VHH binders against F-box/kelch-repeat protein At2g24250. Designs and how they scored, part 3

Target 1, 374 residues: F-box/kelch-repeat protein At2g24250, of Arabidopsis thaliana (Mouse-ear cress) (q9zuh0)
Amino acid sequence: MAMKKKISTSSIMPDWSQLPEELLHIISTHLEDHYFDAVHARSVCRSWRSTFPFPSSLLRQSYSLPAFPLESKDLCCTLEKVPLFLFRVLTPPDAADASSEYFLGGLGQDKSNDHVELPSPLQCSVKVNVPGTEPILMNMLDCQIIPLGHKYRLMIGCNPEEYSAAFLPLNEQGGGGEFVALLDCTDLFLVLRSTEMRWIRLEKPSTASCKELFTFRGRFYATFFNGDTFVIDPSSLEATPLTPHIDSNFLVPSGNEELFLVKTDFLRCRVSRLDEEAAEWVEVSDLGDRVLFLGGHLGNFYCSAKELPHGCGLTGDSILFTVGSRNVTYPYKYGVHTNKRKAEDNINCWRSSRENRVLFRNRYDPVLSFRVER

## First folded at step 20 (VHH)

Design f2 (from e6 with T106S V109I)
Fold by ESMFold2, fold request of step 21:
Structure f2 (fold): chain B 374 residues (1-374), chain A 124 residues (1-124)
Amino acid sequence: as target 1 above (374 residues)
Amino acid sequence: QVQLVESGGGLVQPGGSLRLSCAASGFTFDDYKMNWVRQPPGKGLEWVSAISGSGGSTYYADSVEGRFTIIRDNDKKMVYLQMTSLKTEDTAVYYCARVTKYSLWSGRIYFDPEGQGTQVTVSS
């Protein structure tokens, strides 16, 4: 019969929708650290969905802040901690296409997603909003997903992406709930201390627009488009210029483990890591499994390529500039030869590999979308 | 030891020109943004101009914009201030300096004027 065809492959498999709630609870306790698996579990049926909470680690954590006055109206203000991910779209094994597609951006829960019932496998999907197009639904099972940490974003009314913010929890090991936040908002430089909960204007230490704000090992770092770069003490709010001062710098934290300095004229670049004990920058020729992403709307960050397959076009020990006017680029590698070796030692730097061509489809908020061709 | 030696000052009439020089030693000059600051008679230090480590970017106080030009020569470890259309208000001791600290609360800028400066006097 036709019905036998539908059941034969699943007739010897358990019907997981029939598990008792007591066993579902036990399974739920084992998913606490595997949040994408928890989302998959919620797609099984209505019983599983009602039993498993949506993972809080995929939610945007927010902090209520004092109202921020604008020209015409006081607006409510929150600071969001937005988790970042790289999604690689999996290519079917027999596909002839050598390219790989990537989406990189902040993830949040669609509040209405709990009200919309989709058939499997679409129930386990993420909606990607690319400006100027209809939203794209991507099945999470069709993607490799790599966490990239988080970025703080200030939400003032309905305009969440005009501003850069850095958030520093205080006394992480010996106190709770206290913080300092530093904000660049429409050429205003502002501080908020949790102990005072009052926005205070600061004097901007540069004549240029702020390029990036972040934290590293308990301090703020601010970079400016003119090359001004500062480390800022969160208690005194004194800013110390970082040396060397170079017009074209990128500072890239790799967690709290390393801080990289990338000096570039966009033809070649050199990379250094901070050696805090020696109080110096040490030039490096190897980034390990790191891919650095520099200059985009999400700031400067790294991705671990340990789980990326060879031949997907995005490899460790490389630098990808996401800034520029053209939608085509190549990853930078150390020691690249373009022709026969020259007598000059011109390969002791990072430069375009001219391999694995990167085509940007969107470089602007909310998502970096690109394809890599070999 | 860090040393900054300023020279090229003098007496000029309003509308005149001067070129100030600063010789740097004892530090990795190319790594630092360099500044000219000045101290008018009976007043504190006033920022005048800055130049990036590479020399690719220059910055000027509003009072000198269009009249002064800052230049550096990283090979000779020198920074210069070409001054034109001088005014009586430009009378000061001029120093080259590095910024050591900014106060984000007050906007105070702390400099390291290591040298003795060079006197510029615009009068008569």
Scores: ipSAE 0.438, ipTM 0.701, lowest interface PAE 1.5, mean pLDDT 76
Fold by ESMFold2, fold request of step 21:
Structure f2 (fold): chain B 374 residues (1-374), chain A 124 residues (1-124)
Amino acid sequence: as target 1 above (374 residues)
Amino acid sequence: QVQLVESGGGLVQPGGSLRLSCAASGFTFDDYKMNWVRQPPGKGLEWVSAISGSGGSTYYADSVEGRFTIIRDNDKKMVYLQMTSLKTEDTAVYYCARVTKYSLWSGRIYFDPEGQGTQVTVSS
């Protein structure tokens, strides 16, 4: 490989910072599909950082919107698409500590300088802001970074708002730009259609607070803390109740491929996937390589365990609840055997594995922080 | 084939009590929030009460709050409406129903009453 090519110096260790710019350009064209490799390349030195642009896939996208109707001030309104990532702190090979440390949240570029200003060591690091403490500074080279999808955040003026938002692009004729945005406000929904570019107030189909608002396969889904769940058609804005109506459930889209329903009393849970053709939920005993994260401040999502090393404490085919008052929990797995002194338990469900203890350090905005003790 | 069969209605004096029953079949009963709706003479459907699929949460219209109690039995696939302190304004045909659709534009709630309902008459 060209990156392993020996530098023409007396050094026995190649100094990659001395590569000519034309060779760096060739290398950069080979990194276009591997955006975290591009981030790592930017950490080599100032020359590499200047040559390799920050990957566009990791940048936050913003959409300018009409003034927000619920404010008495005439403030500008934007909608940000914030990419979410799971950071796993890499353990040195010789470490005796069996625990793995994880952080989950949004990743962004520090935009202190767009031009010639020389980067410092701090600009190759991730600052983790845990409320009530000083920020934690981590080197990105010491982390595995796994993409988890997106969260939409409404900005009114300079302030982020805690409204749940869903954004549905309507890719007409390949031209793009048409969309529908749906916001959950305290007492109502707001909708904005790109064809009108004005906020319109809508009635909520439930008296409870909205728990989750997302899109799946071209429709909006809204869940409520009282168990109400709806599929909302983006054109008619009619909401159809979605079964089952269970006070303790979670909906988790897995891309546009699957929609999972997790029904739970937090002792046991059952998982179903949506069969859209049959309009039925089909119970499943296998999540494949997925790890589901449920109930946290950042919503419900999954990661692929293909990116997780063996023995890191998180494995595929598992569920981790990030909601609740306790700071210690275990991943849930299917078919976990229970104590035989009790009446024989139903093994055909998901329950605490009682392995790989998870200790939460922070569950509040802006970052989920935890460690897994194996 | 979805079936909802209401019963328990009748003629009662003001201040009296009745218990309405609804027997459900042809769908996964535990998975649905269930509602009682009523149709007073010469009027359209009015929502009365709702109960979550598990039975853990109940909801009431202001006009019946404190007087009516909704209960479900998922083993028997039944939903009940215990009515007390009945008023002449409670005279209606009562249906148990599932919500079909909500209009976010108008705020209208659509019900599809599946059975004949049960007549409650509060008079004298």
Scores: ipSAE 0.408, ipTM 0.716, lowest interface PAE 2.0, mean pLDDT 75
Fold by OpenDDE, fold request of step 21:
Structure f2 (fold): chain B 374 residues (1-374), chain A 124 residues (1-124)
Amino acid sequence: as target 1 above (374 residues)
Amino acid sequence: QVQLVESGGGLVQPGGSLRLSCAASGFTFDDYKMNWVRQPPGKGLEWVSAISGSGGSTYYADSVEGRFTIIRDNDKKMVYLQMTSLKTEDTAVYYCARVTKYSLWSGRIYFDPEGQGTQVTVSS
């Protein structure tokens, strides 16, 4: 009876911190096109962080614009292109609470020259700047990073107030660099055209406050808190109301592919996609791999479920809707029979399953943090 | 064909009340925010009131706030404007309208269709 010595292959996790600098350098050169891997690499240890530069593509780009006329003062105006990311922070396996934490926002390079060796795991952290709060260090080790696109912000003055802005590059054949920027102010819009390079006052098409201003396929879109929604031609600056008009509308661009309209009464949602050719909304019962995030302070956005980590609680073909009064977000699925309501309910709508509750931890722009509870 | 037919106008004394009606046809009525606009004598069109497609939200110009009430009946495809405490300044042709376009430059609002309107005259 030969006692098979269970060779406990103590999987000696290699100490990656001990990798030779030469090897790290080689790896670094191969990560130039893999921005998120570079971020992960920087999160391993100090030596890795020093070897792997922060990807420039993840940095905020700033553009100097003509002075902003405000209260008889010309204020410096800077347009910032802010990349938005969804982060999933892996909770240690031992953490009793199987809840996944997510962060939505921008990434910043910690420029603090203070070579202060932060104790692990802080050395693996990315500094997240939330306006009005102290920077938060997030451990990016094993974190999944999902790009969500970009948001434009206009910074005005020395103590920059942030304004919501939409930026539209104009691909005119001959004019490399032509653009139109539309800025949402309290009582008016401001427009900056590259040909004029001055801010011009515009009238708002609604009396309500603007909820969101964004671009989709060469046009501006503006949503308002009263449900007004407009498409704005960037050349003529004419706004066309989008129908149907409802009290609560959400527009969600899915890249350059689809624009979705979500109508909600909090209990049910209807989703339509824009058919630009037909100039009509077409109701949809399927979002494919898309997860729509609605009702947040950061605006509406989408992500691909494929990009989400397995087991995160988020699945494709879903809407996560934040109900403002309770600070709770619920997933909406199409055709879901809610156990409680009798068979007679029109199943041809998106309904909240309440199966996966999303709790927002922080609602401050530009970083949204939420927890998915199973 | 899109049709909006206004009715209910008339002569009323200051402080009086009128109820305007608009019958809509030729389009999906509940999909549209409906508006009342008016044109005073010798003046341009001015927006008066609006009501959301569902009827859940109402909007008023400052000049009529608290005095006018806009209501809609989606089943009947009707929009109403209850006017109270009427003033001489409220004298105008009133139109029911859908907004079709806004000029951000001028603030000009385009409506469809341009109906005949209903005359409201407030005079002692």
Scores: ipSAE 0.650, ipTM 0.839, lowest interface PAE 0.4, mean pLDDT 79

Design f2 (from e6 with T106S V109I)
Fold by OpenDDE, look of step 20:
Structure f2 (fold): chain B 374 residues (1-374), chain A 124 residues (1-124)
Amino acid sequence: as target 1 above (374 residues)
Amino acid sequence: QVQLVESGGGLVQPGGSLRLSCAASGFTFDDYKMNWVRQPPGKGLEWVSAISGSGGSTYYADSVEGRFTIIRDNDKKMVYLQMTSLKTEDTAVYYCARVTKYSLWSGRIYFDPEGQGTQVTVSS
């Protein structure tokens, strides 16, 4: 009885770093127009990185704007269009539990001359630069890169301070390149119209500090820390307060499709969508495949659960809400029974399931890092 | 129909106190931030105070800060303005109102509805 030695063909993952340059060149010419493929290719090793150029589509576009009048000095003003991405990285080796790490931020070319030999094996590694920390090399073999859209940043001065700004392109259909930019300053708003190319001072519709300024379907939206929310017409620059007025409101645009209003007392959430035709908020019990992120430093945003890696712990029809300064985010689900409180609890609301914990590792711009723990 | 009915105005000496009341009807009261505005003789409308829908947050103009207190009762659909340390400059017709629009250009605030208001006269 000849014991057939099961040659465990240890599928020795080929060392792709050893591919001849000629082959790399061939591969580069056949790389599909997906900029993410180029990013992955560049993450293999130095030779690959040299062969595969950094995609131009991922570069931050900068626009020079008229000087910003601050006090007695005209400061240079640059508008940056920053593409935002969500990354999933492999579970850290030290993680005993089914946890996943995520990074949210921009992608950029490493300009560092640091020829630091990256530890082998280098397969699909991304260098994560978190301000205040040493760079971390992350293995992203199973990484999904999820585009979240673009954020506009206004950089003012030689030591550029970032200001919250909303940018609204006008007449997109006509190719005219017209736009309106609204900038949040401490005591006032500033508006820049492409036709005038000068900053004009505006009054704020609230006495509180502006929390977020964004655009949705051709309008500006402004939220304030006191719960004030406004829709602002870009032409007339009239602000209409949105109702209901509550102390804690979050607006979340889902692309250009839907605008959500989340009301929360931190224990419970109610979600409504804007019906633009009726000019009313309609309460919803289902977000579909959407995951809403609330309370972060990067503002409120959404992603599709379909774009998230399987098993990451995040599912559609969820709200991830960061509660307070604890750097902990809780998932909210609709109709969740909280074991502790008996029969009288209205199940027709969003409640924290506390099943998964999201821990923010770092909240510094431009990279937000967090871990989802099961 | 949206209705706001103000009451409680009167003649008072400087340093005196008054309590204004506003009865609201015709809309979901707790959904709206409620405001007190005033119109001094020969002047335009001036914002005085506001209170959030829940009543958890209050706001005051600098001119009345520390002297006026805004309160609401959502069950009764009432808004109140407690005025203390009244000054001659506080003389005005006082209105309870919802804000409908803000002009970011001029800072003008639009209110609805335009009620009858209540006259407050501070005089020695």
Scores: ipSAE 0.634, ipTM 0.828, lowest interface PAE 0.4, mean pLDDT 79
Fold by OpenDDE, fold request of step 21:
Structure f2 (fold): chain B 374 residues (1-374), chain A 124 residues (1-124)
Amino acid sequence: as target 1 above (374 residues)
Amino acid sequence: QVQLVESGGGLVQPGGSLRLSCAASGFTFDDYKMNWVRQPPGKGLEWVSAISGSGGSTYYADSVEGRFTIIRDNDKKMVYLQMTSLKTEDTAVYYCARVTKYSLWSGRIYFDPEGQGTQVTVSS
């Protein structure tokens, strides 16, 4: 009985770091249109990072805006367009108990001179910078980078404080057209128009603090912590309250296609889609492949479930809601029977599901870290 | 047709109290944040108080906070404004309002329908 020695073919991953520089140069020229591949290439080793430039398309576009008049000082004002990405992190196989982690945030070039040498054997790694913590090297082998859109940030002052801003181009011609920008700054609502090129104080339409300011199909939308929601005409700067008024409302744009309203009492959610033609909210029971993320520091956003990492605990047609300042998220599904509550509960609503709990490891801008609790 | 009918105004001395009432009809009352606004003599409309559709949240202008209380009865489709410690500055025509639009430029409040309002006069 010949004991077939299972030759553990330790699949010796080829040391790609040893590729000739000339070849790397050739490869780099072919990655110009593949910015995510370039990011992966840069993650291989230090020498590769030196050879492969950071993709310009992933750089944050910054716009110098007129000085912001605060307290008799003209403060420098810069508008940044920040692309957002989802990063899947594969947990090492040895960490059997390691919860699937993924990160949401911006991509950037590490300008720090402290280049951490990647451990041998050669592994593709990305440095995750979380404010207040030491940088973490994450293995990005076979990782997919998924674009999630962009966020506008207004940076004011030498020690830049970040403010929520919405930017709307009024003319289709991208190269110097008319624009309107709205800014929520503490208790102030401000507008910058291309015609005036100065910040003007506006009257706030709500007594509460602004929760979110965004654009959808050529209009501004503003949500407030008291549940007030407005659509704002960019030309007239007239704000129309959206009804019904609910204490806890979330607006979620799905690109330029759909705007969703989520009403929640934390136990149940109702979801409606805006019918612009009818000027009414239409209740929906299905989000398709969409996962809505609510209550996070990055604002409300959506993602395709197909783009989410395997085992992330989320499936399509779901809402992930972050409750309060707690690093806990709750998934909602439509028509889910919660064992505990009496048969009489209207099944025609979104309810908390027993799906895997997704926890925020970190909610600090610019990176959101998610972990699935088993 | 949407109707809002205000009542309860009158003449009162400084430090006095009044209770205003608003009867609503012609719309889904619970879906709307209800407001009290007032127009002082020779001045524009100013927001006074608001109450959420459910009645769970109330809001007040700084000028009336601690003195005024807004309440709603969704079953009766009524909104109330209990005013206490009235001041001469509170003299105005008071309107119950569904706010339909805000001008961010001027701060002008638009509401429909505009009722007749109820006159509140605070005078010694």
Scores: ipSAE 0.636, ipTM 0.836, lowest interface PAE 0.4, mean pLDDT 80
Fold by ESMFold2, fold request of step 21:
Structure f2 (fold): chain B 374 residues (1-374), chain A 124 residues (1-124)
Amino acid sequence: as target 1 above (374 residues)
Amino acid sequence: QVQLVESGGGLVQPGGSLRLSCAASGFTFDDYKMNWVRQPPGKGLEWVSAISGSGGSTYYADSVEGRFTIIRDNDKKMVYLQMTSLKTEDTAVYYCARVTKYSLWSGRIYFDPEGQGTQVTVSS
């Protein structure tokens, strides 16, 4: 906004903390779609902070659920919706360092008992918790912040559980509030319908461990490490196998607009999109200028390269595998002339040697942290 | 046009062996997990065995584990069922098939066989 940019000038500036509440309210109504701008506005002074409430979209929404049937203690059970973001640390304009630092993870308010009043600039900070180290405070103004969607986590007591969860609202017009939740609990699935508010045990459609569980266009999708893949109807709870049956695959929803299948062979990657009307997968030659993040502890995600500045080290039509234990890798560049059958090229392997090097600093809960060397 | 053509059935004595074949056409064969199912006389379909699209993983019903072997040849678009130590309860029409649905409530797996099947009769 113009008020944010006026703060940077060297001229004589008015004391913006003196603005009347009525004018601050008018300003606040124009920031509804820019949630991080509201956080920045809250750092000006106490008057601005009172007028610009903390955005509810950055809070972790939760749903109170019946007692979890697999827990031996009678602890509170909630399903938490955690907003996910990619943070890129901005480098000074004159820095000689060609590297870019990134953090990917869930965001929430710090709810500790540390109630010490902080100066306004530090209230615009993000606390990054890396296990075994002291928390890192980062100023949000020194970061580019890219929303990645949400992840659902089951909470028993105050602790997150490692169970995969999918949450499907059934009426998005705002008139129902009904939902279905599906959990992968290792040996079984659990389902809960809001109309019944009772956990029901279900049989898994595969003997392998479930790899991914998510929603797309009003249905659940489940993938398994043996290559089994199913679409699950939330009403009937019937699972329909999806083709192709591939031992190494990733499903990546791109909002509710497209669903991508990434097939990996030992030497090659192939990407297809779902044509739901034709009931088939259509191989694609490009990713629509997307960067895919596949296989990490937070699941499969994408961002648009259009949201990334030029020269930041990540380019469109790229795939970064975050699964595995290797700390140094390269993004795979997904290119033109990809043929599914009888291809004699190793374009994906050769393009990996032409991309910037990626160094993982942490790839496990709670935050994916990596550096891209340009 | 999807076609599955089963063959290799016949009359055998208990303890005998047979090899069933299924020729597939009209679809991208290596994209599908393939199954053998059977229909005993006067009964519904019963799942027997499955093999992954790559052929790397195989699965068997308890009643045939250790006696039957499923294999596939993706180059020839064929799936086979090598049957040994046959019992009279193995008498059935055998089909190769693809799964249509799985009920999470019951754990039941549903198939629609597309070929005519091949008769296996085990009697003394």
Scores: ipSAE 0.450, ipTM 0.752, lowest interface PAE 1.8, mean pLDDT 74

